# VH-VL binders against Large ribosomal subunit protein uL6 (rpl6): the designs that were tried, part 2

Target 1, 180 residues: Large ribosomal subunit protein uL6 (rpl6), of Picrophilus torridus (q6l1b1)
Amino acid sequence: MIKWTEQAEIKLPDDVQATMENNELKIKGKLGEASRIFRDNYVKAYIEGSSVKIATSKNNKYTKGIVGTWYSETKLLIEGVTKGFEYHMKIDFTHFPMRVSVRGDKLIVENFLGEKSPRSAKIVDGCKVSVKGDRITINGIDKRKIGETAANIERATYIRHFDARVFQDGIFLLKGEVNE

## First folded at step 4 (VH-VL)

Design a20 (from cA7 with heavy chain T28D T57Y; framework fv_cixutumumab)
Fold by ESMFold2-Fast, scan of step 4:
Structure a20 (fold): chain C 180 residues (1-180), chain A 123 residues (1-123), chain B 108 residues (1-108)
Amino acid sequence: as target 1 above (180 residues)
Amino acid sequence: EVQLVQSGAEVKKPGSSVKVSCKASGGDFSSYAISWVRQAPGQGLEWMGGIIPIFGYANYAQKFQGRVTITADKSTSTAYMELSSLRSEDTAVYYCARDLGEWELSDYYMDVWGKGTTVTVSS
Amino acid sequence: SSELTQDPAVSVALGQTVRITCQGDSLRSYYATWYQQKPGQAPILVIYGKNNRPSGIPDRFSGSSSGNTASLTITGAQAEDEADYYCNSRDSSGNHVVFGGGTKLTVL
């Protein structure tokens, strides 16, 4: 019937702990705790010794893809709780200077293209956003949440009526990330 | 309240060009797009392109690329649509319209329309 | 355009409810906008952003959206509602406008 075969192993650094409960992998390190839900009928992640291991009950291109994804996500969780992630964004405008500020769990953009109604972007829980001049910095330990926050900010300044490539007013990623 | 006033009817020969004007008054005109939409007799609405006057950039529907030019003169609050190499099938009413959108819904909507300019192409 | 499909004609009895539909794959991602046009006149915006009405549009007009289909509903149709109705949305690229072919509403 069902045969599980180990496909991948990620060794945990000495200062990192992992737990697996209800298909949720939690990784805890010096900077905090981050988690991912790893749920699939043919792929299972588990803790054995000081390693996170991934096993499959079927060997095909789709399960190989999932193994690769979970392997990469696990490595990112470890990097996040040990080093953290930092994204940089740039505020660009041509005619109307944007006023960008953080209010609670939202980034507020005022005066975008001279609009009287402010635009807003949700700051995902676990992310710290700071604004200085024309630069926005997003810090956190969960790369997915940082990416989601950056995407929320970028979407808040989309110019909707024409090809976005014609206009450069907005808030955009500069490098993607900087590791500390 | 924004009002759009279009130039008068035109009769043109095949192979010539026509330039239709759209003058705006009131409101936040310069910050919003002006779209050009045509309608041949008994036919539906067809988007040709648009411009955001403050930037001067225009975007064109694929079908009209190379034949249509949309411009704006901010000093007179006037948008223009020029269509070249006219054919009989270009006979239509040409409308200009102010185009708005909301950030969360990602939609296009034209809330103020000119009365239309009839262009007839005949030999 | 072939990207947004509307039935060419629909009829409704005075005081009854009618639903006009617009169908296309882009409607899975973007809301439809609805316009009313009477002979010899420019179109008038009636619904935008799924179910918003501009000032001056009667509350008998409403919009809805599900999957690849958007609908304009007129509850309690009046004689003055007899007109052509057009939907528009974004094309598959997300940066151009496309219109449906229009639906002629006859109020009996």
Scores: ipSAE 0.000, ipTM 0.415, lowest interface PAE 25.5, mean pLDDT 83

Design a21 (from cA7 with heavy chain S30K D107G; framework fv_cixutumumab)
Fold by ESMFold2-Fast, scan of step 4:
Structure a21 (fold): chain C 180 residues (1-180), chain A 123 residues (1-123), chain B 108 residues (1-108)
Amino acid sequence: as target 1 above (180 residues)
Amino acid sequence: EVQLVQSGAEVKKPGSSVKVSCKASGGTFKSYAISWVRQAPGQGLEWMGGIIPIFGTANYAQKFQGRVTITADKSTSTAYMELSSLRSEDTAVYYCARDLGEWELSGYYMDVWGKGTTVTVSS
Amino acid sequence: SSELTQDPAVSVALGQTVRITCQGDSLRSYYATWYQQKPGQAPILVIYGKNNRPSGIPDRFSGSSSGNTASLTITGAQAEDEADYYCNSRDSSGNHVVFGGGTKLTVL
């Protein structure tokens, strides 16, 4: 017997609007709009009044996990469009001073390990990257896009076929310096 | 235990619309899908569409797309089916039914049925 | 809909076994559900999820499924089993309900 039971409720702040279309939850606030796809056969997210609610048709470890994930993701979408997120990264080098700059939708790294060809990292749409001294700050409303941008930057300075103990140059995320 | 009580018979003119109600008594109305199924005189059962009241989401059979609207009012535990641009071919008994199989591979199954609402379209 | 096919009529002698069939490609993916309808009455659920019976349905009713065919079997038919029988399932998209055309069972 299938019975849909409400499992979670996330109340929307007064300045936030939500829509659910084609399994995609879109949250709009003062800083912009962010979305997530919530698709599952036994877990459904929906909008009722001023809340986002999550219901299940089966109660088991699998569906409980999905409810928890969608609950957390929904709260992050709300936080993102109201307060925004900020990630910090550190520029580190040993032998060659690398130059880091933002040009258009890319972060450009020059003189990485003395390489003549610049390296580049895509700045995901919706993220703002700024460089000051040895610190890089990534701001945005979508935590996943900020994380993707940080990963792109780390990947651009990855040392593939060299001993990392000799070459520790790179751009790294500073754990614990995330604004939530 | 859920029982579904439907509104009374209707006689309508071609080109008009009809809105049939289906009120659930007992049980948890919003937790189950409500389907609308019609049956013309001497003919078989035909699914028109359904709604899951907890989500407010309705879906419709292709034949009725654009002509049928299915809604639900959770505060009164009532589902509605409105059919517009009525033709003589729309003369039928209209049933509402609790639908338990929307997301099961067992298919859709309707365990509780209303007694039906007769809609006659005549000039 | 024409997605599920049923024979229009079948007959069975009192106390004998009859099998009513439903055929369609969606039955490869979804089990059929069976309903009984007597004149002037709403349908009642008889079998769902291959071979499950709701409370109150006699054990002489059973369901089976193989490939694109589902069957409702009545073992030891009673006079009260004379009725129209409908199968339903999901369509090929999985989003809509489709009914078979119905089978009129006459108990002789």
Scores: ipSAE 0.000, ipTM 0.516, lowest interface PAE 12.7, mean pLDDT 84

Design a24 (from cA7 with heavy chain L105G; framework fv_cixutumumab)
Fold by ESMFold2-Fast, scan of step 4:
Structure a24 (fold): chain C 180 residues (1-180), chain A 123 residues (1-123), chain B 108 residues (1-108)
Amino acid sequence: as target 1 above (180 residues)
Amino acid sequence: EVQLVQSGAEVKKPGSSVKVSCKASGGTFSSYAISWVRQAPGQGLEWMGGIIPIFGTANYAQKFQGRVTITADKSTSTAYMELSSLRSEDTAVYYCARDLGEWEGSDYYMDVWGKGTTVTVSS
Amino acid sequence: SSELTQDPAVSVALGQTVRITCQGDSLRSYYATWYQQKPGQAPILVIYGKNNRPSGIPDRFSGSSSGNTASLTITGAQAEDEADYYCNSRDSSGNHVVFGGGTKLTVL
C-alpha cells in the first residue's frame, strides 16, 4: 500500500520560482537559476502553491534523513539565487613567491615551491574567481559548485614529495569564510 | 472508511467535452492515488489514467494522451476527469477508484470504487 | 492483441473448482490483481498481491502466479460467483495500468 504523507514545507520568497521535472528541482531568482536532482523511491519533492514540499511513503530513519537533506538543499538553492555565495581563500608561501592568475576556466599557479611547470585548477561553470594580493574570492549561486572549485584550487597546491614539516605552502580555504 | 461519490449521468454531442467528478469522503483523500477506468457497453475495463492528489501530478494511458485531463482539488477532496473531442466510441460508464499499489516492482490494486458515471455521446 | 490475455468465457458446475487465467509478459515482473463485476455494478477487488484477500471476500477465492501467467481459483463455486472477472497489472513499461479483456464465468 502506498500512502503519501507530507513531511516538510519550504515557502518560496515572492520573487522566486520553482519547477519540478524529471526529479529535478529548478529554482529561479534574481541572480539566476540553480537545480538539484531529488530522486528516491520513498521520498518525493513537489510544488504546491508558493511552497516546495517533501512527502514520504514510508516513515523510517532512511526517509527521515533524505527529507532533512532535501530540505537543507532546497533552502541553499533559494539562498543562492537570491543572495549568492562567496568563498575566500588565502595564498600562502614561505621561500618561493607563487604567482596566481585566472586564465579562461582555470586558475594558474606559477612558481609553486619553485616548480618550473605551472599548476592549474578547474573553475567549475557558474563560478567567478578573482585574485587580489594574497586573497582569492569565489562567487556563485550554487554552493556545491563553489565548494568544488575551492577543492580544485586546494588540490592544485598539494605537497606530496616535499617535507611538510618544512614547507606549508599552498592555497587554503579560510575557515568560516563562506557568505551565507 | 472511504467512499467515492461520482457526479450524475451526462449526455453530450460529438466534439464536445465532459468533466466527471469523484468526491472522497470518510478517509484521507490526498495520500492515495485515484484512477479513472471506463467501460463501454458490453466491453471490458480500460484504464485512462490516475493522479496522486498530494502531488497534483497525473499520469495518462497512451490512448488518451492529449485528450484526457485528470485533476484534484484537495480542499474539496474531489478528483476530476475531463475528456475532450468526444466521439460515439466514448459512450461508456466512467469509474473512479482508490489505488493502493506500490511503485517499486509490486502490485496495483483498486480497493474502493465509485458507482460509475454514464456518459452518452450521440451519433 | 491485449497486453493481458484472458479467455472470454468459462463455465463451472455448482460446488466444483474453476480456474481463470491471465497471461502477459508483464506478469513475469508484476503481480496480477483480480476484480469481480456483476451486471450494473462497479468492480469489486477480490485478490491482490498474488494471493491476498480483502476483508469480506470468501476464502474460496485464491490467487497464484507462475512465469507469465496469473490465475484466480474459485473452490466450490456458488451461484453468486457468476460474474465477469478482470485481471490487471502494470504494462511492459511499468508506468501504466492495463486490464485483461475479462472472463465471463457461468455457474451451471
Scores: ipSAE 0.113, ipTM 0.646, lowest interface PAE 6.1, mean pLDDT 86

Design a25 (from cA7 with heavy chain L105Y; framework fv_cixutumumab)
Fold by ESMFold2-Fast, scan of step 4:
Structure a25 (fold): chain C 180 residues (1-180), chain A 123 residues (1-123), chain B 108 residues (1-108)
Amino acid sequence: as target 1 above (180 residues)
Amino acid sequence: EVQLVQSGAEVKKPGSSVKVSCKASGGTFSSYAISWVRQAPGQGLEWMGGIIPIFGTANYAQKFQGRVTITADKSTSTAYMELSSLRSEDTAVYYCARDLGEWEYSDYYMDVWGKGTTVTVSS
Amino acid sequence: SSELTQDPAVSVALGQTVRITCQGDSLRSYYATWYQQKPGQAPILVIYGKNNRPSGIPDRFSGSSSGNTASLTITGAQAEDEADYYCNSRDSSGNHVVFGGGTKLTVL
């Protein structure tokens, strides 16, 4: 026996539209459109009036966790399409001045630890990366894609064969203010 | 406990549409699926589609895709099935049933059935 | 191909055991549900899940499944068991409900 019970509601701002089709929640606002796949046997997200609602057919620790996750993800989608996100990264080097540039869909790092071969990081679609001095800025409407791009950049300057205590060179996400 | 009360018999001309209602009384309407099943004279049961009223989303059998529309009105605890472009082979008894199957789970079962609505398509 | 298949008719002597079968590839993944229908009446749920009976259904009714086959068994058939029996389940996609063609049970 299935009995569905509403567990959460996220009210949409006046300038935001939401659609739910094939387990995909799509949110559209002034800055663009972003989506998430919300698929689960016991938890369902749906549109009613001007709200995104989440219902469950089972009430337990796992479904409560999923409700919380989808609630937070929905709020992030709304924030992304209305305000957007901006992540900052810092270029750190000690003895080998690295050169960082954006070429097409890649961030290129030259002279990392004096290496002759350049390193590269994929810029995920929907993200705009800019470099100025020792700062890298990633802008976009989808927080997951920004996070993926930042991880790609950080990974491109990972030091595997050297003791990290000796070299602190790399590109790192800056500690921001408390994020909602 | 729950009863499903269907609208009365209909006689329709080919090419027209019919809209059958199914009103739930006694139990919680929105939380359970409502399926529509038809049976032509002397033939077997045929699933047309269903709706879970809390979500408002309907699911249709391939054969009826494009001709059938299933809706629900939570304020009146009533589900509707509208079949368009009627043909003589649409002559059948149309049942609504409460479907307690697990959504995207392994089991589908209908525990409460309406008494059926006879729809006759003739010129 | 994933459609549910039932024999059109079966007979049983009063007090004897009869087995009605339902076959389809989807039954490897999903349980069959069984309904009884008497002339002029809506179907009545008889068995659901692995082997569950709704309140009011006699204990002589039982369900079983193996591979692509599900069975409804009536032990000690009574005259009032004479009816059409339908199985249903999910189709191979899991997204739709499908019914078997029905089996007419005659109690002799």
Scores: ipSAE 0.005, ipTM 0.556, lowest interface PAE 10.1, mean pLDDT 85

Design a28 (from cA7 with heavy chain Y108W; framework fv_cixutumumab)
Fold by ESMFold2-Fast, scan of step 4:
Structure a28 (fold): chain C 180 residues (1-180), chain A 123 residues (1-123), chain B 108 residues (1-108)
Amino acid sequence: as target 1 above (180 residues)
Amino acid sequence: EVQLVQSGAEVKKPGSSVKVSCKASGGTFSSYAISWVRQAPGQGLEWMGGIIPIFGTANYAQKFQGRVTITADKSTSTAYMELSSLRSEDTAVYYCARDLGEWELSDWYMDVWGKGTTVTVSS
Amino acid sequence: SSELTQDPAVSVALGQTVRITCQGDSLRSYYATWYQQKPGQAPILVIYGKNNRPSGIPDRFSGSSSGNTASLTITGAQAEDEADYYCNSRDSSGNHVVFGGGTKLTVL
């Protein structure tokens, strides 16, 4: 039995536009455009007036979870295109000073634990990475892409063997989302 | 119990348009699809298209694409079917029906039907 | 040539069993739904979702499906069962509804 019932509504700010096409929600604001794919058999997102709405055809624990996730993701897309996101990471070393720089779409780490070959981390499209002293700043409008970029950077400085002297070397996330 | 009340009979000239209404009373209008089905005199049932009012999304049978427009007004719980460029062969009884597809069963079924609206196209 | 084929007419004696069939390739993937229509009236739903009866439909009505064929069976036909019977299902794309041509049932 299919009965669609509205479960959630997210009102769009006056300066934000939304479109829904092919299960993809696109949100456009002053800082740009970001999107998410919302595909499910029992949960649908749609545009009505100045709102993004979410409806379900089944009312159970799983569909309620999906509604909550899509509601949260939609709010993050709106925040991203209006205010943006900023992540901070710290360069930490104990005995070999690392040199961190941005070259094209990669963050390059030289002299990690004295290694001859540089390490690199992919900067996901839509993210801007800046290095200043022992701090790395990642800016963007898509929180998921910023998180992916931060994870790439952490992985580039992963230490396989835990040694009290060396395990603290790396590049680590300091605070989550920071804007303005 | 849900009822679907359709607008009255129409007599139209070839080349004109007709807009038939279907008002739902009782139950939840927006939550279920509304299908439009026609039946020419002495002929069988023919699906024209349907709409899911909560989404505003309409789907049309290929034969009627470009000539039929199906809309819904949630505030008045009313669905509409507009057929343009009328021909004599469009003379038929036009039904609206509540359409309750079961996702898991991969089927479509119409559990409540309007009484029908007779549309006659003559010169 | 409709996507769903029904015989145009069948007859059954009062109290006997009759089977009305609907055939089409889409029935391999989608269930058939059955409607009864009496002269001058709108159709009414008789069987949906393989073999489900709406409230108010007598238990003498049942549905079945096998391969590309769906059937409506009336066990112990009554005079009031005399009507046209239509099957419907999805077309081959799954996106549209199609009806069979209808079967006129005469109860003798």
Scores: ipSAE 0.011, ipTM 0.588, lowest interface PAE 9.1, mean pLDDT 85

Design a29 (from cA7 with heavy chain Y108F; framework fv_cixutumumab)
Fold by ESMFold2-Fast, scan of step 4:
Structure a29 (fold): chain C 180 residues (1-180), chain A 123 residues (1-123), chain B 108 residues (1-108)
Amino acid sequence: as target 1 above (180 residues)
Amino acid sequence: EVQLVQSGAEVKKPGSSVKVSCKASGGTFSSYAISWVRQAPGQGLEWMGGIIPIFGTANYAQKFQGRVTITADKSTSTAYMELSSLRSEDTAVYYCARDLGEWELSDFYMDVWGKGTTVTVSS
Amino acid sequence: SSELTQDPAVSVALGQTVRITCQGDSLRSYYATWYQQKPGQAPILVIYGKNNRPSGIPDRFSGSSSGNTASLTITGAQAEDEADYYCNSRDSSGNHVVFGGGTKLTVL
């Protein structure tokens, strides 16, 4: 028989609902629904009363790390569906002004380093991207999807085989979750 | 509203161990990480490690791995830092601080600090 | 620390603006946090994130970040601002805290 020991408990706010099916935690709040897959042989997340709980069948560095990760991810899901997330990025150029626009599910960058061919970045489903001046704002309820969208945008303006000290053009994430 | 109260000064012999306590009052102890930071006389701040009380998970700076043990007792809202195999260079003021950073997901920042515990290691 | 570098000392005249800098590769990915320490006292959090001030910190304190450099700016320095200032961030592994060596601010 396996002995499961409760390691963590995350109390759900009154206006938040959680379900756990097929190793997927779904959290629903006023702003929408977001989910994460929590699959492991020795660590389990489950719903009990008004809380999400995490239990382990083994106590070692491996399981403690997973508990910490799932605890943090669960808190982010709750924050996302109650408050949402907003990431800011800055458009930086030195000599060639780049033009940035959103078309459908892509962010389009024109005139990057004077290139004729436009570059593009995939906007992950569930994210809203807006461009205003030298600022790009990414809004959503799923922090991983916002992070993935920001990474896609940064990669679209990556300078390969060039000295970064000479060429610093790009679109870069402004650190932290800011509302400026 | 949260305050951190540390144990009193200690004088220890080389080779011994010291255990410093940090008791939280006002607020939920288990909801936040507790970091330990030391400062030798006339020197800068040095992070030793931290703990997330709800999980009992501790994270240690490389320099102190194997010599430091950080623990938490949720029933008494108290965090502990035990440093073994003491040397004269371990003479320092040891601070505990509430850390609002989420390990692996956000920046570390310590908004509430204890007043410090002086540990002197002498022969 | 070699991971985050600060100048050991800086001076500013009363009422003038001073900038204290912190440099390190981890600052490209993470914001610096700034602390003030006066003799015989524990550090006090002054700035966290890019430019967030805790309650009770005067608005003359501000933060900025660009590339591998973070800065703490004090506009209209006061005599009580004379103190040691420390930055911290993550180390190169991303899972430990590292402090800068500290900057002693003298208000002339």
Scores: ipSAE 0.000, ipTM 0.445, lowest interface PAE 14.2, mean pLDDT 84

Design a3 (from cA7 with heavy chain S31D; framework fv_cixutumumab)
Fold by ESMFold2-Fast, scan of step 4:
Structure a3 (fold): chain C 180 residues (1-180), chain A 123 residues (1-123), chain B 108 residues (1-108)
Amino acid sequence: as target 1 above (180 residues)
Amino acid sequence: EVQLVQSGAEVKKPGSSVKVSCKASGGTFSDYAISWVRQAPGQGLEWMGGIIPIFGTANYAQKFQGRVTITADKSTSTAYMELSSLRSEDTAVYYCARDLGEWELSDYYMDVWGKGTTVTVSS
Amino acid sequence: SSELTQDPAVSVALGQTVRITCQGDSLRSYYATWYQQKPGQAPILVIYGKNNRPSGIPDRFSGSSSGNTASLTITGAQAEDEADYYCNSRDSSGNHVVFGGGTKLTVL
């Protein structure tokens, strides 16, 4: 028979609830609900008591890597629904002031390097983006979605045909992350 | 490598306009930005504005907005600064400079400067 | 008014250390760049990106930055260092370049 061996345990805070359904871990806290799909043939996540546990049916480098990933993702889900995440980005330009605004589910960048056509970046569902001066703030409970939104915004100001060392205009993620 | 060669000295009457040129030699003209900086006799450096030649659009310091026009001609690798409605206080040396940036530093700096063009406004 | 503030003049004896300062709110967000200018000449870049020296600039020149203040330090000043020194950076909006008023260094 297949023997499952527990590899990791994440204790749930008192104000957090977790459910497992269809290989989807859902974590619910005061700020909302976030989820991850944890599907693998040899790695299983499950709820026991007040903990999320991860077990394997094979012990090798492959399964150890997945256990580490799911452990980290579970901790981030818990942090997101209790404290939330905030990413800060900076609007940088040399000679052409960009106009940055939020319209619906997109961030719009006008006058990037004097370009006549505006650029846009998709704001991933569950993220709130605000612009104030030269700062862009992305708030949400799902760190992965916030990271995707930041990457979309950064990519919208990517300079494909020019040496980025010469033209430093763009919208960039600040080195640190701020957890609220 | 890159050198910036400026046009010769000008003597202008109050109310007229002056157009100073800055010709780049060596390197690719559209690879960098050009800034214009002036210096009145015995005074400090003052940024007037800049242009990225590849786009042909410019940005100006608030003090010069409406009086200064900065343009570039990619075919001749030349940037121009035109200052209108000249007054005696516009008497200065006018410099052009190459603006570069480095990604790792998120910073811009003027590493190559023209020798300057003296503009005298008198009657 | 000046967005970047420099003392108008400073003196240093041969072989001694001098610090030239540049202050402004924008320096919390943007690094200062430093230029040396001798009479009748165009400025020369001496420090960029906080503490980077272009080729040809002596090791005695260094930069530092903390809060709203940037500094240019010359360790073991030489006679040829006598010049005007200017800082520049972006204004608070990031839209424009601004220069400090300049500091005249006299080497005694």
Scores: ipSAE 0.000, ipTM 0.458, lowest interface PAE 17.6, mean pLDDT 82

Design a30 (from cA7 with heavy chain L100Y; framework fv_cixutumumab)
Fold by ESMFold2-Fast, scan of step 4:
Structure a30 (fold): chain C 180 residues (1-180), chain A 123 residues (1-123), chain B 108 residues (1-108)
Amino acid sequence: as target 1 above (180 residues)
Amino acid sequence: EVQLVQSGAEVKKPGSSVKVSCKASGGTFSSYAISWVRQAPGQGLEWMGGIIPIFGTANYAQKFQGRVTITADKSTSTAYMELSSLRSEDTAVYYCARDYGEWELSDYYMDVWGKGTTVTVSS
Amino acid sequence: SSELTQDPAVSVALGQTVRITCQGDSLRSYYATWYQQKPGQAPILVIYGKNNRPSGIPDRFSGSSSGNTASLTITGAQAEDEADYYCNSRDSSGNHVVFGGGTKLTVL
């Protein structure tokens, strides 16, 4: 016999609604709607009253890890739809001024290390990217999508073949510029 | 140990609905699934659907989709099966049974059964 | 149901061995569960998984499976074993429960 035991509870703010269908948790608040797929054989997330709850059918290190992850992800979804997230990135160059602009769903980098061919980074759907001077700001309600966009931008300016002691050019996430 | 106590016999007219109850005692109601299985006179067992009370999730056999509603009230440890648009062919004994685990796991079995509720549909 | 097939009836002499079979494609992925039902009574679980017996079920009951076939074996049948036997399993999607048509066991 297997028994399901409640392991965690996340209470929803009064202005937030949650639905759980087909292993997908959707959280809706004043800033919009964000979702995560929570699928596992031994861990289940569900809605009860004004709470998102997580239960397990086995108690071990594996299921504890998943409970912790889903708990954290659920809290981030709630924060995203109520407050939103903002990431800041800095444009750094040593020898050649790079030009950064947003064109549709891409961030375009021109003149990176003097390269003739522009580099580009995909802006994930649901993110707003702004470039002002040497600062790039990424806004959105889904922290994972913002993180993916930031990673895309950093990867676009990755220096594979050069000595890092000589070239520090790139676009980098600024420390302490992430809200919570 | 767990016992399942079902509501009494019902006589219904065609086109009406019936709601049968199944009260669990002696165990943790919310932690296991409750299935509903019917048996027409002289016929075999037929699974209608089930519910996992802690998740509030109900699942129905294709034949009964749209006509059956299975619910649970955790505060009273009671599961319900409501069947609408009754026909004479719905005359049967309706059982509730405690079902193993979650719907996605490899093993599935019903270890504790109620005594059954007779539902007769006649005009 | 055609999803799980059982012979409608089988007979066995007192003290002899009988095998009741259940066939269906879902049995390639899921073990069959076996229930005994006597007239006027609710079913009782006799075998689950491959060959697990609940407390109180005699040793003479055993289960086996191979390919798309599951079997319930009663070794040394007793008069009280006369009953209807049902197998069940999950359907091919894994989301629904399906029962076999049942086998009436007569102990001669």
Scores: ipSAE 0.000, ipTM 0.506, lowest interface PAE 13.6, mean pLDDT 84

